# VH-VL binders against ADP-ribosylation factor GTPase-activating protein AGD1 (AGD1), part 44

Target 1, 225 residues: ADP-ribosylation factor GTPase-activating protein AGD1 (AGD1), of Arabidopsis thaliana (Mouse-ear cress) (q9fit8r1to225)
Amino acid sequence: MHFAKLDDSPMFRQQMQSMEESAELLRLRCLRFYKGCRKYTEGLGEGYDADIGFVNALESFGGGHNDPVCVAFGGPVMTKFTIALREIGTYKEVLRSQVEHMLSDRLLQFVNGDVHEVKEARKRFDKATITYDQAREKYLSLRKSTRLDVAATIEEDLHSARTTFEQARFHLVSALSNAESKKRFEFLEAVSGTMDAHLRFFKQGYELLHQMEPFINQVLAYAHQ
Short names: E, the ipSAE of ESMFold2; O, the ipSAE of ESMFold2 at other seeds; V2, 0.75 times the mean of E and O plus 0.25 times the DockQ between their complexes.

## First folded at step 24 (VH-VL; framework fv_bepranemab)

Design bb4 (from aa2 with heavy chain D101S S102G; at its last look DockQ between E and O 0.73; V2 from the best seeds 0.60)
Fold by ESMFold2 at other seeds, look of step 24:
Structure bb4 (fold): chain C 225 residues (1-225), chain A 118 residues (1-118), chain B 112 residues (1-112)
Amino acid sequence: as target 1 above (225 residues)
Amino acid sequence: EVQLQESGPGLVKPSETLSLTCTVSGGSISDYYIHWIRQPPGKGLEWMGTIYTSGTTNYNTAVQSRVTISVDTSKNQFSLKLSSVTAADTAVYYCARHETSGEAFDIWGQGTMVTVSS
Amino acid sequence: DIVMTQTPLSLSVTPGQPASISCRSSQSLLYRYGKTYLEWYLQKPGQSPQLLIYKVSNRFSGVPDRFSGSGSGTDFTLKISRVEAEDVGVYYCMQYIHLPYTFGQGTKLEIK
């Protein structure tokens, strides 16, 4: 789609170079975005740790089943609260994992995988170009007086070098096309998926706490007496 | 038969942005490169930039800081924007095709005259 | 930048007589695989440029046989074997091997 023809013209190579520059600029933006995502997911993890600490403290304050402090604080209602708070913590850990998988991992794959592959494919293409140029020069230097076995070897080397060059060109084109597709396609879906993950997180939290309203009201009724 | 047609305002005020459109008819835009070339009155031709089938670009360094070339594949159109124009940017502006399979600048638009003046 | 220098800058030619235009580049235009990407254009009065010759010597479709191109390295020539009235205009050479792409200054051809 990005390459209609693979003829090795100056403009074709200039197109490849323009795509490599575009991929590098996007890589730098992806690194900055990845840093923001990593800070965010680390914050979610720290928040989860704090949630667990809070729930543990609340459970210890309650003192277990049959404990007089547990009964004084509404007994079975206190247990429902600690269970609910622990579940909210698990929703937060799911959100952290989803953001990491949907966005952070994709950003890092682009930087370390896709752009790295472009750079490696460029190196292979440059080497194959040099080898093909050298083989072509040897072929063009052949004379009628050249020994038949030497000429045959030079012709075989030319054919092999051209094949390797064409494969390297195709690999570079493929790597560039893949990187351009991710620029135009995958990141929009990743950001949208991240937003959907947040929607689901808050929806699950709301539904759980909404189920706790009768028990909250029950405890408040005790305090109002 | 593929044809190119430039369009845009004929008069642009100094310091503003010149904005031109190149509309392609009679063919698929995805198979060739589009170039913008200009010609000041009584002077020669100057290549301004190229947009490739990938949508990426190269620009003439003389205008690189001011020029943007883009494509809208849904409209089969290319655009040229040149910011901070002066009287020196008064010229006929052409879009031209370089078909990758033909290896030549084989189709030029008719050109559109743009005058930079108050 | 590659400077493309055309000579002469102006020609006045009797119809039926030959014409020759030179284009010299400031550096070699030889590219990989023995190819050179040098083009010639004609801009008739009041018209946009039209392609005559590509890759030094290949006539574009519909261009009369009286136009021919030759040259290598830094020196290139456009020849018109017998000039006709329709050939009036400005001729340009152009390279696109190196960025920025550059044109010659133009050679104005007139009928004497």
Scores: ipSAE 0.570, ipTM 0.843, lowest interface PAE 1.8, mean pLDDT 87
Fold by ESMFold2, look of step 24:
Structure bb4 (fold): chain C 225 residues (1-225), chain A 118 residues (1-118), chain B 112 residues (1-112)
Amino acid sequence: as target 1 above (225 residues)
Amino acid sequence: EVQLQESGPGLVKPSETLSLTCTVSGGSISDYYIHWIRQPPGKGLEWMGTIYTSGTTNYNTAVQSRVTISVDTSKNQFSLKLSSVTAADTAVYYCARHETSGEAFDIWGQGTMVTVSS
Amino acid sequence: DIVMTQTPLSLSVTPGQPASISCRSSQSLLYRYGKTYLEWYLQKPGQSPQLLIYKVSNRFSGVPDRFSGSGSGTDFTLKISRVEAEDVGVYYCMQYIHLPYTFGQGTKLEIK
């Protein structure tokens, strides 16, 4: 997005309004997406807690007794299994953190920060527009008979109002430009990053369990007797 | 220097989607507002919508539920899609440039005739 | 919607004679800073519209000086001081201050 000139024309204001409407529609979509991401990351955290509980139960089932079941479940192979299951839990916590950082936090910044700033900049712009319009009207109504001190004050007020108006216009354009940089392509990059995080999570899990395959086969062979 | 050329099918069946392309030559499309205007045979001109340099749009309320205007910067092209067409959509379709400085509709394409008929 | 009403809808003019076309808007077209965004176009037979006048009275580059525009508020006029054969076509006024942008119905100019 760029502007060749910041002329205050009907089309300029119509462009700004169209960009504000687009940003609000995107904000609503981002808010829904953020809520889904929050639910997902909370589920991953709960899943981690459940993983630890499962491993604790398995260790407790096999722990410290002399009966044949406890001896079988307390052996070195079962210890390797419980250690591996705990490691998979840590991979899940890494995934949770990555989704939060790469996606959830960016969505929240857009909703609470970027679009909020657009709305505040619009309010300042509207106020500055009214003040500038009033100052222009006073200036254009000056008569040749107007006292020089009164005319000078009106000219100073016009200058000040125009400066404030142009500053407010620049800030609104800047806020809109920033919100536009968050178009779906930037969010698609964030979604792609979370997909890569999932790939790494499953790859790490697979590689760990693949190392356990000889021990898995050992226990299965014993169970088939 | 800048030229606009519309292209697309000359005949579209009722209820289908009309799809047109406006190709820009001799300049960068990033500096212009592009508008679509249509003219039914023997009738006047109707503004359909505008796409801004931001990629956002405004549409005529008469067609806004059916119209989509978009840009492909890599192809230097704009497109118009009008869904659920009827015989009333039979017209010459123009794309036109409005310079971002707000001066005027100074460049029009040659137009492309679209007939909606069974 | 702003309705743009042109009169007359058809005009037959002897070559060398003046012509005048009126355009009335249903709302004032006065915009900020004293600007009015009203344009005039000529659509010659078989061609696309071509810009003649922008912002009420400014001739576009290459437009002959026999074309002039005037008006304010809701009433606008296009004048041709001496009509020539090449001026045949349909003339439109247009506003783009308020959405939707709207055109007049057109005025067909013919040579007698």
Scores: ipSAE 0.541, ipTM 0.837, lowest interface PAE 1.8, mean pLDDT 86
ESMFold2 (binder alone), look of step 24: mean pLDDT 87; pTM 0.911

Design bb5 (from aa4 with heavy chain R64K; at its last look DockQ between E and O 0.69; V2 from the best seeds 0.62)
Fold by ESMFold2 at other seeds, look of step 24:
Structure bb5 (fold): chain C 225 residues (1-225), chain A 119 residues (1-119), chain B 112 residues (1-112)
Amino acid sequence: as target 1 above (225 residues)
Amino acid sequence: EVQLQESGPGLVKPSETLSLTCTVSGGSISDYYIHWIRQPPGKGLEWMGTIYTSGTTNYNTAVKSRVTISVDTSKNQFSLKLSSVTAADTAVYYCARHETDSSGAFDIWGQGTMVTVSS
Amino acid sequence: DIVMTQTPLSLSVTPGQPASISCRSSQSLLYRYGKTYLEWYLQKPGQSPQLLIYKVSNRFSGVPDRFSGSGSGTDFTLKISRVEAEDVGVYYCMQYIHLPYTFGQGTKLEIK
């Protein structure tokens, strides 16, 4: 990920091109991964909606506090179950949000932001290279007989073109370094964070249902009398 | 002073993968492009590929489908893998460095290591 | 690929006499800003190659003054003003303006 020294050699320019090709290949992989992540987070959102619908149906089956079905079906314990199921749905929405923020947004930033900046920096570099080439051609065409004011203008133009070229080169290497540094460290961290988010989701769900275990056992024990 | 040394098994069976390492001593690998160049016995030199300070690579089209060059920064080592070898891959294999445009392309070379592909 | 053609392929020289080796590229080696990336290497018997000349005419550190390089475009020459016994080996020209990098086929220099 590091450029040892900025120069203008064929080998240095070949390094830059190799990094641009690598970034484009990664962009395509990130785009495919982003599509999978988007489908997954849409599924989590739909799952949340289904959870709420299930809980609403269960509450309606139990009726109100004056309904004999509510009393016969276990009454207050059923209310604890519906509250717990709503909380699990909430945990799913938190997971959806975490996957979107932690992974999906980062993939999209790489595709639309970081690689796009590399391509724009390449365009500016190519234009600055052409301008600098042309300024050098004019400078090398100077003769002893050239008017002093014309020669001074050509020299000034060369200096300006060189400065613009050096700035464009630095910007391109910076964009390439940024894209390269994101390959292994940032995406590995994002994927690992996504796994941790799943661990926390299941841990919260388990803990909540574990608190319901005495009430589950109580109802099952009475049902077997 | 910076030194490069190639190492690896001197004998490889046909159709297997040739695997070599280039160990850098006396300098920082973060400053160098590393090249692999080979020389069949009694023949000339063939550039195989380059790994840049970025970790990205370019390969000779003649071997591009079979070659992989990589770096292990924790060991100060570069590696060359060449798959599906034949007798034509029998050669001395060199690693060489490039540091700056103020000097040549391959200003320091390793000693070379002979690799023979049997039969 | 840029083909690098050396002549002669073999050269036998009396000690103290000059030697000249030609290298011709299949296309111009002129690069941006007037630079030409043509190099000369010497491989002494039993040794790895060593850099002699870079960018046509620049002697690498430690290379004696009797070695000189010249040329432009597609035609390049390495000259040794007075050959010594230690100059025995195979000389290669090389280009790296385009991938793949390519070497000439080599010129073996021997002492009579």
Scores: ipSAE 0.699, ipTM 0.899, lowest interface PAE 1.1, mean pLDDT 88
Fold by ESMFold2, look of step 24:
Structure bb5 (fold): chain C 225 residues (1-225), chain A 119 residues (1-119), chain B 112 residues (1-112)
Amino acid sequence: as target 1 above (225 residues)
Amino acid sequence: EVQLQESGPGLVKPSETLSLTCTVSGGSISDYYIHWIRQPPGKGLEWMGTIYTSGTTNYNTAVKSRVTISVDTSKNQFSLKLSSVTAADTAVYYCARHETDSSGAFDIWGQGTMVTVSS
Amino acid sequence: DIVMTQTPLSLSVTPGQPASISCRSSQSLLYRYGKTYLEWYLQKPGQSPQLLIYKVSNRFSGVPDRFSGSGSGTDFTLKISRVEAEDVGVYYCMQYIHLPYTFGQGTKLEIK
């Protein structure tokens, strides 16, 4: 993004304030999104736990490969079903981890890191501004009769305060530019990666169940005899 | 060399949204702030808002709830949208650039476009 | 909001005579580093506004030297040393120190 090369004009400060307000609004949206993502991934984790519990119950009901109850309910085909259901649960846990890593962690970093850096840079800029204003007042108050060593100190303090002010201004501009870059580019990548993770999850699940279709038909055919 | 030109419908019905475009010709003003300023017939000038080079905006509090200013950098165009218009919004609408350097002032204005809110 | 009050709101001037327009702000326009960002604009009949004076007293490029600006704090003046026919129009002062940016009500200058 492009910052105007205005020194310290009213419009420059108004632009910076507008960018700080925009960053805060983005922080609030990211925080809401993070909380939604956290709740979603917790739900996937609980869903995975439920999947494993369901499969374990089905396996226990069957009693194993040679159990008479297991044989009566379709034998080895039922074992294939429990293995497939367990694998689908594993795909869900992979999805949960991918959403957490790709999106939730990045959102939290923006909320607690990048926007916090903007606030800290603003504080430093405000302090440097006050120091510079005070140094200018002392310099403008110099009389012709002021001792040379006192005047030299005041002039050196003014130079140092100006340098610190310019550095603080640059750091604030840099922090604001970083936050804007996250808005434009990095979140798009994270959201797109999350969508791709969902696509892969559903593709894997579909392909697994599609391979199970002949076995499903076998069990249904036996049940209809 | 650089010129600004406002365009849009000259008539807008009450309660609808006024939509105007400011087109830059003869060069790019990507390094300048763009402002929208209006003037009711026979009356003075009212600043409506500014879009900065960052794409962020500030609006006049009098219209802030109804106004949106945006930019399409690929077309060198700016837009103004003013929702829920009334007869009080009848005015000539100007876009103007403000230089970002310390000599800054509204040095280039568009010709203005008259918008009438007909009741 | 900073209110910019111009006086007079209208004036008629014999060609060749001086004119003076006052602009008073409801708050000081003094900004950091001793700067004041007050501008004067002329809107000729049927035209868009054009810049005359920026930062109180600096003439914009192409503005005749018969125009001058002065003032500080809350009180500012635009002077035309010898009014000419081309000076007819409405004069506005404007501040952008504080949001919202505000203009004076305008001063219409006419030739007698």
Scores: ipSAE 0.507, ipTM 0.823, lowest interface PAE 1.9, mean pLDDT 85
ESMFold2 (binder alone), look of step 24: mean pLDDT 89; pTM 0.924

Design bb6 (from aa2 with heavy chain E103D; at its last fold request DockQ between E and O 0.89; V2 from the best seeds 0.73)
Fold by ESMFold2, fold request of step 25:
Structure bb6 (fold): chain C 225 residues (1-225), chain A 118 residues (1-118), chain B 112 residues (1-112)
Amino acid sequence: as target 1 above (225 residues)
Amino acid sequence: EVQLQESGPGLVKPSETLSLTCTVSGGSISDYYIHWIRQPPGKGLEWMGTIYTSGTTNYNTAVQSRVTISVDTSKNQFSLKLSSVTAADTAVYYCARHETDSDAFDIWGQGTMVTVSS
Amino acid sequence: DIVMTQTPLSLSVTPGQPASISCRSSQSLLYRYGKTYLEWYLQKPGQSPQLLIYKVSNRFSGVPDRFSGSGSGTDFTLKISRVEAEDVGVYYCMQYIHLPYTFGQGTKLEIK
């Protein structure tokens, strides 16, 4: 729980201001983290492109199954190697996509969604506050001599302004509470998911290359004859 | 019923960080705000900062660049850290509760004296 | 910063006599809804401040009824109808409507 009491006291408004400042500071940190994530995923994409280029060069060097160089390099086993290397490249592209969607997208949602909602809720609250203050001043200026139709309109306006003010206040509290809650656990979950994505990437790569180990040994034995 | 008690080292060297703890007993830490106030010997009271139930803070601008207030809910404790201290930071340090239902600073700790000296 | 000015800074009172302490703020302390968040404290020699009055005129639990608070806007008063020996100490007013929270400079009350 983020608010002990929702009554509109000086301390309540001071707490709201402190939470707004906290959200802005976190927004700036999220933008920096997003920059790092973007650079990392771009690097993975470049690495994938390089992987494909390497495999293409290896295939070209081999020249197909009837080429003398292909026969000298173990022919069908070399084809298995190029297929495996392409598969590893696919795992890297999956990792790139997972980091982007699990972490980068969450960072942007906080910046563009959650903090933006706080700022919009603050604007609505400030506007509703002015309207309520104006309606209250008109109401407090009423005299017993005021025409009944004018007094009724002023009282209706006060009721409406108060309702809108309380709704805007609750909205701002909700937006602030949401942003503060994400500070505490949503980013830890996103980072942990990113670590799990890396674990699965290396596990898949290891298992694939482990399956290639007999073929590696076969080619090495052939090369030493 | 609810009590606040400050604790920490009584002597801190210049340029080091002053670190104090406010321990809450007899109540839930989540129900009120905690404030740190100090009083140099023979002088008046100065509010240093407030930590809210959200964990966010407001600080006195006079010390804002040097002060950090935090909470450890598992220990029912609040802490004050004041960096780069000088002799001017010698004071009795209090923590105080602002009770949200009454809107009053109703409970103060006993205070702890901190002297900044070589 | 809101400056809180107390008058007098020192007060010597014969037991049983009344005492009055003034606190003036540099800005109005009137908050929305007609409320004012001004408090009075007593700091007895060697002790922590203790709350006497909150929201201008509300006596805190356990505070003797000889203490009363009044005022509005920028001018506030703490009155002791009949001073006793245990009332010796320094009295502070404080506002927390605006950051930073500020205290008066204190009024030392002594017994003659």
Scores: ipSAE 0.676, ipTM 0.883, lowest interface PAE 1.2, mean pLDDT 88
Fold by ESMFold2 at other seeds, fold request of step 25:
Structure bb6 (fold): chain C 225 residues (1-225), chain A 118 residues (1-118), chain B 112 residues (1-112)
Amino acid sequence: as target 1 above (225 residues)
Amino acid sequence: EVQLQESGPGLVKPSETLSLTCTVSGGSISDYYIHWIRQPPGKGLEWMGTIYTSGTTNYNTAVQSRVTISVDTSKNQFSLKLSSVTAADTAVYYCARHETDSDAFDIWGQGTMVTVSS
Amino acid sequence: DIVMTQTPLSLSVTPGQPASISCRSSQSLLYRYGKTYLEWYLQKPGQSPQLLIYKVSNRFSGVPDRFSGSGSGTDFTLKISRVEAEDVGVYYCMQYIHLPYTFGQGTKLEIK
């Protein structure tokens, strides 16, 4: 457990504040990481666009000529390259999508969801603390001469304020514990998933080109002689 | 019975990083707050920082920019690093346990002297 | 920062006689719920500080009952009902309600 004791001591509040500061520092690092991820996925998208442009150029170069000799040698090579480039483009788009969902979305959930919930829980806790402190002050100012109905109202208000305060306190503890737990394990899982996505991308690329290898070697051997 | 022992180099050159460990014996370290306190020779005590069970820290603003406190649970050790040291950092350095049920600084290490000199 | 001011800064006592050390804070150490987080330590010559009193008035385990703590708000007192030779050293108070935690300057107790 992240908290050794949940009693509302100065040390408990100081620990909560330290966890809030840690979460905020991590939020800033997550934002920088997210911007790096976005730049990377935009680069994959630009690479995909370039692949499509190259495929279109290759198809245009290989089309339209009716000479059987030119068609026999240019057409099959162009078709194989066109197919390979489209497949590589597909692999890049899968990789881009996987990085977005496995890493970018998770970074944003931490920033916009988990840390935001900590900040909202802190706000509610501060407000409940003020109300509870005021209710305690009124209770401590009671005198034996105070009218019974006034004293009963003050005691009822104290009970209500205490209940709201304890609820807000434990909600803040829960939000902080959740953010701390995600900090420890969630990002390792996201980064590992991203690495696996890259493994699959390169494996698919290798398998594609390996399949084309005999054709590539034959054409290169002809061109050298 | 929990015992704390500080260790580290006794001499550190100016501008370098002071690095100390606090080794805990006779119990688990997963349930304690650990404080680092220093005492320049012939002078009073200065709290440097606290590490909580969450692994997060609070530091004295006087040293905040230079201090790092951390924990290695596999070694039962807490660490203090103080960067860019000067002669003013010459002191005996203590680690102290914060017992959470009583809220008391109940166990102090023996202290380790660190001198900052060229 | 909360300034902790001890008086006297030094104290010479005949064995068997009482001693009293004052600690004042620059602001109240009353925390919510009526609690105060103020400790007293003794640092014997050549040793690390050792806890005497926690939360104003609670003697730590093994501390002789001749030591007592009292006070509230900004004013706190450590009393030794009968000083013994083993009580020599420097006494510190410390607040740990507000960061940074701060110590008094110390009170050196010696035997006359």
Scores: ipSAE 0.684, ipTM 0.884, lowest interface PAE 1.2, mean pLDDT 87
ESMFold2, look of step 24: ipSAE 0.610; ipTM 0.859
ESMFold2 (binder alone), look of step 24: mean pLDDT 90; pTM 0.928
ESMFold2 at other seeds, look of step 24: ipSAE 0.621; ipTM 0.862
ESMFold2, fold request of step 25: ipSAE 0.664, 0.639; ipTM 0.880, 0.869
ESMFold2 (binder alone), fold request of step 25: mean pLDDT 89, 90, 89; pTM 0.920, 0.930, 0.923
ESMFold2 at other seeds, fold request of step 25: ipSAE 0.656, 0.631; ipTM 0.875, 0.862

